# Ledger of designs, part 305: VH-VL binders against q9umr5

Target 1, 268 residues: q9umr5
Amino acid sequence: SYKPVIVVHGLFDSSYSFRHLLEYINETHPGTVVTVLDLFDGRESLRPLWEQVQGFREAVVPIMAKAPQGVHLICYSQGGLVCRALLSVMDDHNVDSFISLSSPQMGQYGDTDYLKWLFPTSMRSNLYRICYSPWGQEFSICNYWHDPHHDDLYLNASSFLALINGERDHPNATVWRKNFLRVGHLVLIGGPDDGVITPWQSSFFGFYDANETVLEMEEQLVYLRDSFGLKTLLARGAIVRCPMAGISHTAWHSNRTLYETCIEPWLS
Below, E stands for the ipSAE of ESMFold2; O stands for the ipSAE of OpenDDE; V2 stands for 0.75 times the mean of E and O plus 0.25 times the DockQ between their complexes.

## First folded at step 16 (VH-VL)

Design wd13 (framework fv_dargistotug; at its last look DockQ between E and O 0.80; V2 from the best seeds 0.00; counts 0 for: pae E 3.5 > 2)
Fold by OpenDDE, look of step 16:
Structure wd13 (fold): chain C 268 residues (1-268), chain A 122 residues (1-122), chain B 106 residues (1-106)
Amino acid sequence: as target 1 above (268 residues)
Amino acid sequence: QVQLVQSGSELKKPGASVKVSCKASGYTFTDYAMHWVRQAPGQGLEWMGWINTDTGNPTYAQGFTGRFVFSLDTSVSTAYLQISSLKAEDTAVYYCARNFKLDYPFYTFDYWGQGTLVTVSS
Amino acid sequence: DIQLTQSPSFLSASVGDRVTITCRASQGIRSYLAWYQQKPGKAPKLLIYDASTLQSGVPSRFSGSGSGTEFTLTISSLQPEDFATYYCQQLNSYPTFGGGTKVEIK
């Protein structure tokens, strides 16, 4: 039988968004138990990511317990960060494939419609003033805001991304790395036509340097220092990168070709 | 069985130095951060800081910079607290304590050493 | 820094009594609070974390409640071994402790 699949949604999202994905999984892997976690939907997805991590943890623990052979995680957009944190804090997870579906894994520094809506009076270049305040860190988006021009503020004020990345030292950095490394495969999915994740390479742990030049995963300090296990995962062949063009952000979970090419191979 | 065993009581004169040891056993030493907590006679608990037992990187609380140094000997699963230029105000019981929680936030202490009394007197 | 104020500082009680200790934070700390017990000449012992989660091995007569700025530790029926000093500790930021509550024999 197929391993259970757990789906975690993104910002302002809900289980409804994954109706096509469920259809695809059912068609190609009949009998698969798929659970789309209906937590922190809509505006509730703006809650601090650590709060979300705790909620999702409570939901996945029973599922994992009933699946001794392991489970697969499909985590979309913001959900990909939630899942990475989840796997970092869980010393007993049994995740085989962690599928990060167009997630800002290395953070966000984009001037997109959803940010403009939330911060209509703020430009991308000035959002650090809000996001790196205690008030700003109460919002999920700010938890992974990564301003390349204010790295010191990011490192000191980010209460989520900097911590799960191990970029700022903390008491659980070592054990989080160990826990994350329990994953069988890390499947990174994204593409240049996403339109929301900025830069789109963030889905592959690429990101801007101080000159807004995009550097790849292997050039990132988190990789070079193996701060949360990327280097180790890559070395043992556990990282899969699946870029695809022609897919907008809201279509990653409903594209059949994407599913067959980047998701389905890892659900067996 | 997790245990933290600290070195014995110390009597020092002002200006001297002391080094307190905390030997850990029963778990993987480098997986859990070690904290230091001070308690002056008849007073409450005061967090001094923590040390990353994997990297050796120390973090000191405000008021515990300069004269206080956290260090490790991972080969014997031991953490150390060194206090230099001792003052009478440094008279206290010093505890090492293991970080407990795996989730955020971080600072909860499940296992403690038995404490080391450091007395600074002329 | 976040200050924690415990009340009362001293509490006299008898075996079998219901005891309640309060810890107030100078600002909201969600449920990021722990309780410790310390007996004379001994190290503190973790009792409760995350405001209400009982540490493994701790008797069920101990319970914690509260969120935000006000928290309580309750001993439903005080036992002889419970005479000690109790400390609250916040972990919303760098940890700070309350001043302690000494529970003495009445």
Scores: ipSAE 0.887, ipTM 0.933, lowest interface PAE 0.5, mean pLDDT 95
Fold by ESMFold2, look of step 16:
Structure wd13 (fold): chain C 268 residues (1-268), chain A 122 residues (1-122), chain B 106 residues (1-106)
Amino acid sequence: as target 1 above (268 residues)
Amino acid sequence: QVQLVQSGSELKKPGASVKVSCKASGYTFTDYAMHWVRQAPGQGLEWMGWINTDTGNPTYAQGFTGRFVFSLDTSVSTAYLQISSLKAEDTAVYYCARNFKLDYPFYTFDYWGQGTLVTVSS
Amino acid sequence: DIQLTQSPSFLSASVGDRVTITCRASQGIRSYLAWYQQKPGKAPKLLIYDASTLQSGVPSRFSGSGSGTEFTLTISSLQPEDFATYYCQQLNSYPTFGGGTKVEIK
């Protein structure tokens, strides 16, 4: 039988958004137990990411306990950051495949409709003034805001991304890396036509340098230092990259070709 | 059973040096950060900083970035606090405390050493 | 740097009394607060973390509440072994401690 699948949604989202993904799984892997976690829906998805991580952890513990053979995670957009933090903070996780569906894994540096809604007079060039403040860090979006032109402020002020990436040292760094490395596979999904994740290569642990030139995962300091285990995972053959063009941010979980190509093979 | 056992009380003159030890047992030493906390006589608790027990990299609180040095001997699961150029104001009980393996962002100290009294008098 | 103000500094109470101790932070710290108990000549002992989560082995008469800038530790029915000094500690940034509250027998 197939391992259970746990789905974690993104910003301003809910479990209903994944109805097509559920249909695809039912058709190709009948009998798979799929749980779409119904937490931090809508505006609640703006709560600090560490609060969301704690809530999602409480929800996944009993699911993982009932499945000693392991589970799979499918985590969309902001949800992929929640899931990566879960892999680090859970000594007892049994995740085989972590499927990161267009998630800003190295951060976000782009003007989007939801940023315009929250901060209508701000642009990406000045949003660091808000996000790198105690008030700004109360919003999930600011927890992964990564301004490549203000890297010192990012490293000092980020309460989430700089820590789970191991860019700033902390007392749990060693055990978080140890826990993350227990994952079976890391499946990275995203593409150039996403329209929200900026740069879109953030979904593959790529990001801008100070000139806004994208450095790929293997050129990032967090990879070179192996700060949370990316280099180790890649050397094991445990990282799968599945880029796909032509898919907008809201369509990743409702595109059948994407599912068949990038998701289905990992739902053992 | 988790234990942190510190070295004994020290009587020192101003200008001398002292090295306090904290020997850990009952757990994997390199999995948990070690913190140092000072308590002057009749006063409250003052966090001094921590050391990463896997890498050996220390982090010092404001006011402790000079004469105070954290170090390790991982082979015997021991952390050290060295205080140089001792002053009368350094008279205090010095505690080591283990960083509990909790969900971030906690710097919670679940086990403490018994404390080491360092007395500096002329 | 986040400053913690405990009140009262001193509290006199009898066995069986309900006791509350307040800790106020200079800025918001969400639920990132711990409480410690310290008896004379002894090391501090962790009681509560995450503002309200009881550490394993701590009696249920201890409880914590609060979020943001104001937090309380409550002892519902004081026992002889509860006469001690209590410290709050924040962990929203580098840890800092409150000044302590000494709870003594009336």
Scores: ipSAE 0.445, ipTM 0.758, lowest interface PAE 3.5, mean pLDDT 90
ESMFold2 (binder alone), look of step 16: mean pLDDT 92; pTM 0.931

Design wd14 (framework fv_dargistotug; at its last look DockQ between E and O 0.83; V2 from the best seeds 0.00; counts 0 for: pae E 2.8 > 2)
Fold by OpenDDE, look of step 16:
Structure wd14 (fold): chain C 268 residues (1-268), chain A 122 residues (1-122), chain B 106 residues (1-106)
Amino acid sequence: as target 1 above (268 residues)
Amino acid sequence: QVQLVQSGSELKKPGASVKVSCKASGYTFTDYAMHWVRQAPGQGLEWMGWINTDTGNPTYAQGFTGRFVFSLDTSVSTAYLQISSLKAEDTAVYYCARNFRLEYPFYTFDYWGQGTLVTVSS
Amino acid sequence: DIQLTQSPSFLSASVGDRVTITCRASQGIRSYLAWYQQKPGKAPKLLIYEASTLQSGVPSRFSGSGSGTEFTLTISSLQPEDFATYYCQQLNSYPTFGGGTKVEIK
């Protein structure tokens, strides 16, 4: 029998978005119990990510308990960050494959239509003024806003990304790292034609330096310091990187080729 | 069984130094941050700061910088609080407390030492 | 800093009484509040965290409620061992404690 699959959606998303993914899983892995968590759908996905983490935790705990052999997580877009945090706070999770599907794992610093409608009066370069305020941190998007030109503000004001990354020291940093390292495999999926995740390399823990040059995962301080276990995971062969071109952000969960190449191999 | 055992009471004169120890047992010492909390006689609880038991990095609350130093000896699972240039106002019971593993936010304390009375008197 | 104001500061009650202690925050702290019990000469003991979650091993007669700026600790039926001082603690930022509520025997 196949391990259960838990799916976590992204920003302004819902379970309906994953109808094709469910079809693919059912076809290729018949009998798989797939649970798409309908929590924080639509505008509710703007709620603070820690609140989301708590809600999703309550939902996944009973699923994990019924699956002693382990489960797989497929987490899309913003959901990938939620899942990473979830795995950090759970000392008893049994996640075999954590599939991060086009998630801004190293944060977002993009001026996309997706952000413009939310902040019509704010430019990308000025969003730090809002996002790194206590008010801004009440919104999920700001929880992973990563302004490379205001690193000090990011480190001190980010109440989510900086913490789960271990970029700012906190009382649970050590235990969160240990918990995250319980994952069997970390599957990172994304691509250059995403159009939303900015930079797209963020899905692979790449990100801008102060000159907006994209550095790869291995050049990031979080990796070099192994602040939440990336270096350790890589060393033991637990990180899989699956880049794919020609896929827009809203199509990652509905592309058959992507599924077969990047997702399916990790559902068994 | 998780236990935090602190050193005994101290009587010091103004200007002296004191070092309070907190020995942890029953769990992996480096997995949980250690906090210090002060309580003056007949008063409430005052958080002093915390130390990362893995990295040794201390964070001090406002008002507890300079004369207060958190340190570790991980080989014996012990945290230390040193107070220098003691003042009469430093007279208090000092507690070490383990950070409880929780989701964000932090700073919940599930296990406490028995406390160490430090009396500063001429 | 966030200030926590507990009320009352002192409370006289009898065994079997329902006791209610209030903690008010100077600003919204969501559910980021803990309650501790302290007996004379002893360290504080965690009772409730996240406003309403009972710590393991704590009797069910203890309960917490509230969100935002107002929180309540309730002892449904006071027992002899419950005479102590109770403190609330906020977790929204660096932790601060309330002034305490001493529950004394009537």
Scores: ipSAE 0.879, ipTM 0.929, lowest interface PAE 0.5, mean pLDDT 95
Fold by ESMFold2, look of step 16:
Structure wd14 (fold): chain C 268 residues (1-268), chain A 122 residues (1-122), chain B 106 residues (1-106)
Amino acid sequence: as target 1 above (268 residues)
Amino acid sequence: QVQLVQSGSELKKPGASVKVSCKASGYTFTDYAMHWVRQAPGQGLEWMGWINTDTGNPTYAQGFTGRFVFSLDTSVSTAYLQISSLKAEDTAVYYCARNFRLEYPFYTFDYWGQGTLVTVSS
Amino acid sequence: DIQLTQSPSFLSASVGDRVTITCRASQGIRSYLAWYQQKPGKAPKLLIYEASTLQSGVPSRFSGSGSGTEFTLTISSLQPEDFATYYCQQLNSYPTFGGGTKVEIK
């Protein structure tokens, strides 16, 4: 039968948002045990990402223990960063496919409705003043805020993204890389019409340089240095890139064509 | 079984140098960062910094950026602390300690060396 | 830097007593605190991490609790081998240690 599937939601989100994805899996892979983790829902998704990682880790451990053949992760938006951290911090994970649904893997540098709600008087050019402070790092969105014009502040102040990307050295860097490299496949999903992830290529480990020119994954220092294993994974043929146009940020988990093209093949 | 075995005690005069060794066994040396912690007589514990055992890159705590040098010999799974221009205030027990928390960026130390007493007196 | 204040600095108790040691942080550190035991002439030994999780091989009479700025190490029934100095350590940033609590057995 099929490996269990664990679903991790994004910012201001809940397990109900994935009802269509669940329907698709049930139709194409009947009998698959799918768990949509009902943790850090709604406003709770603003808690520091390390707190979320701790809570999600506790939830996935028993699921992985019952499935020695492996599990799959489907992780949406902010949830893709939680999942990538899980792969690094868990020395005993058995994840085969890590499916990243439009996640800001290299960070976020875009004005969104979420940011306007949280910081109504701020624009992306000035959010570094808030996010790169101890107070700002108490909010999940600031944990992956990546201002390309203040990279020195980012590298010094980021309590999450700069660490899981290996952009700042830390005592766990070597083992986190080894743990992450135990994943079977990394499936990257995103597209130009997302409207929220900025740049949308962050979902493929691309990001802005200081001139706001997007450099692709293979041009990033984290890839070139293989700081957490991207170059190694690509050389193994373990990275799958599945871009799709015409999908807005809230529609990734409710689009059948996307499911059939980018997700279904990886749910063995 | 994880073990960290340090070199023996040292008696030095002010201005001399000392090199403390910390030999690791029972685990993959390059997987775990190595920390150095100082304990002056009658005082508490003071973190001095750490060395990345995979890259050899050291990080020093505030106040330990001059006379203190961390180094490695990975071929024998050994970390070193060298203290130059010794002062009387450097009299302390020096511990090596292995970084524990693989799940989080915390600085937790699960195994410690037995300590090396360095005494600096005239 | 996050300062940790331990209290008491010294205590004396009988075998079988419940012993409580407090550690206060100068700012919030959530549950990011560890406790160490150090016997005379020996290196510290990790007892508890993340405020309440027992390290492998630590007797169940040891427990930790707290969050934010106030934390407690409890020994539910003091044993003769528990004569030691106990240190807290914050894990939230580059580590700092509390001043220690020496436990004397009567």
Scores: ipSAE 0.491, ipTM 0.773, lowest interface PAE 2.8, mean pLDDT 91
ESMFold2 (binder alone), look of step 16: mean pLDDT 92; pTM 0.938

Design wd15 (framework fv_dargistotug; at its last look DockQ between E and O 0.91; V2 from the best seeds 0.00; counts 0 for: pae E 3.0 > 2)
Fold by ESMFold2, look of step 16:
Structure wd15 (fold): chain C 268 residues (1-268), chain A 122 residues (1-122), chain B 106 residues (1-106)
Amino acid sequence: as target 1 above (268 residues)
Amino acid sequence: QVQLVQSGSELKKPGASVKVSCKASGYTFTDYAMHWVRQAPGQGLEWMGWINTDTGNPTYAQGFTGRFVFSLDTSVSTAYLQISSLKAEDTAVYYCARNFKIEYPFYTFDYWGQGTLVTVSS
Amino acid sequence: DIQLTQSPSFLSASVGDRVTITCRASQGIRSYLAWYQQKPGKAPKLLIYDASTLQSGVPSRFSGSGSGTEFTLTISSLQPEDFATYYCQQLNSYPTFGGGTKVEIK
């Protein structure tokens, strides 16, 4: 039998968005128990990410307890940040594959239609004034906003991303790294035609320097210092990079070729 | 069983230095941050800061960024608080406390040392 | 820094009484509040964290409630061992403590 699969959705999203992914899993891995977590749907996905992590944690505990041999996580967009935080804060997680489906793992620095809707007079160049305030950190989008031109503000104000990336020291940094390192595989999925994740290489732990030149994962300080375990995981052969062109942000969980290439092999 | 045992009371004159120890047992010392908390006579609790027990990097609360130094000896699972140039207003009980929660938010203290009274008088 | 104001500073009560202590935060802290008990000459003891979660080994007569800016600690039936000073502490940022509430024998 196959390990249970837990699915975590993204911003302005719900469990229904994953119906095609569920169909693919049922076809290739019949009998697999798949749970798409029905929490923080739609506008509730704007709640602070730590609040979402707490709620999702409560939901996954009984699933993991019933599956002592392990579970898999498939986590989409913003949901990939929720899942990575879960791996750090759960000293009893039993996740084998963490499948990160176009998630802004090193942050977001891009103008999008939903940002213009939410903050109509803001652009990426000035959104730091909102996001790097206590009020701004009450919105999930701001929890992973990463302005490469205001890195000092990011490092001091981020209540979420700077902590789970180990960019700012905190009392739990050592334990979070140890917990994250218990994952069997980290499967990173994304691509240049996503259209939302900016830079798209954030899905692979790449990000802008101050000149907006993308530095790849191995050039990032968090990798070089091994702040939360990326260097250790890579050396262990536990990081799988699966880029795919031609997929827009909303299509990652409904593309069969993407599923067969990047997801299916990791659902043991 | 988790235990934090602090060094004994100290009587010092103004201008002297003191070093308070906090020996941990019953858990992996480097997994949990160590905090220091002060309580002056008849007053409440005042957080002084914490030290990362894996890296040795201290963080000091505002007002404790000068004469107060946190340090470690991980070979004996011990944290230290050193106070230099002692003043009468440094008279207090000094507690070490272990960081409890492994999730956000931080700064909950589940185990405390018994406290060390430092008295500064001429 | 987030300021915490405890009320009352002193409370006189009898064994068996229901006791309620209030802690107010200068800004919203969601549910990120802890309560400690301290007896004379002893270290503080954690009672409650995350506003309402009871620490292991703490008697069920202790309970916490509240969110945002206003929080309460309740002792449903005061016992002789509960005469102590109680402190709230916010967890939302670098910690700050309330001024304390001493619960004394009436």
Scores: ipSAE 0.481, ipTM 0.782, lowest interface PAE 3.0, mean pLDDT 91
Fold by OpenDDE, look of step 16:
Structure wd15 (fold): chain C 268 residues (1-268), chain A 122 residues (1-122), chain B 106 residues (1-106)
Amino acid sequence: as target 1 above (268 residues)
Amino acid sequence: QVQLVQSGSELKKPGASVKVSCKASGYTFTDYAMHWVRQAPGQGLEWMGWINTDTGNPTYAQGFTGRFVFSLDTSVSTAYLQISSLKAEDTAVYYCARNFKIEYPFYTFDYWGQGTLVTVSS
Amino acid sequence: DIQLTQSPSFLSASVGDRVTITCRASQGIRSYLAWYQQKPGKAPKLLIYDASTLQSGVPSRFSGSGSGTEFTLTISSLQPEDFATYYCQQLNSYPTFGGGTKVEIK
């Protein structure tokens, strides 16, 4: 039988968004138990990510317990960060494939429509003033805002991304790395035509340097220092990168070709 | 069984140095950060900082920079607190304490050493 | 820094009494609060974390409640071994402790 699949949605999302994905899984892997976690939907997805992590943890624990052979995680957009944190704080998870579906894994520094809506009076270049305040950190988007021009503020004020990345040292950094490394495979999915994740390479742990030049995963300090296990995962062949062009952000979970190419191979 | 065993009481003169040890057993030493907490006679608890037992990187609380040094000997699962240029106000019981709980937030202490009294007097 | 104020500082009680200790934070700290018990000449012992979660091995007569800025430790029926000093500790930032509450025998 197929391992259970757990799906975690993104910002302002809900289980309804994954109706096509469920159809694809059912068609190609009949009998698969798929659970789309209906937590923190809509505006509730703006809640602090650590709160979300706790909620999702409570939901996945019983599912994992009933699946001793392991489970697969499909985590979309913001959900990919939630899932990475989830795997970091769980010392007993049994995740075989962690599929990060167009997630800003190295953070967000984009001036997109959804950010403009949330921060109508703020430009991308000035959002650090809000996001790196205690007030700003109460919003999920700010938890992974990564301003390349204000790295010191990011490192000191980011209460989520900087911590799960191990970019700022903390008492649980070692054990989080150990826990994350329990994953069987890390499948990274994204593409240049996403239009929301900025830069789109963030889905592959690439990101801007101080000159807004995009550096790849292997050039990132988190990789070079193996702060949360990327280098180790890559070394043991556990990282899969699946870029695809021609897919907008809201279509990643509803594209059949993407599913067959990047998701399906890791659900068996 | 998790245990933290600290070195014995110390009597020092002002200006001297002291090094307190905290030996851990019963768990993987490098998986959990070690904290130091001070308690002056008849006073409350004061967090001094913590050390990453894997990397050896210390973090000191405000007021505990300069004269206070956290260090490790991972080969014997031991954390150390060194205090230099001792002052009378440094007279206190010093505790090592293991970080607890994997989830965020970070600073809960589940296991403590028995404490080390450091007395500074002329 | 976040300041924690415990009340009362001293409390006299008898065996069997219901004891309540309060801890107030200078700002909101969600449920990021722990309680410790310390007996004379001994290290503190973790009793409660995350405001209301009982640490393993701690008797069920101990309970914690509260969120935001006000927290309470309750001993439903005080036992002889419970005479000690109790400290609250916040976890929202770098940790700070309350001033302690000494529970003495009446």
Scores: ipSAE 0.855, ipTM 0.918, lowest interface PAE 0.5, mean pLDDT 95
ESMFold2 (binder alone), look of step 16: mean pLDDT 93; pTM 0.941

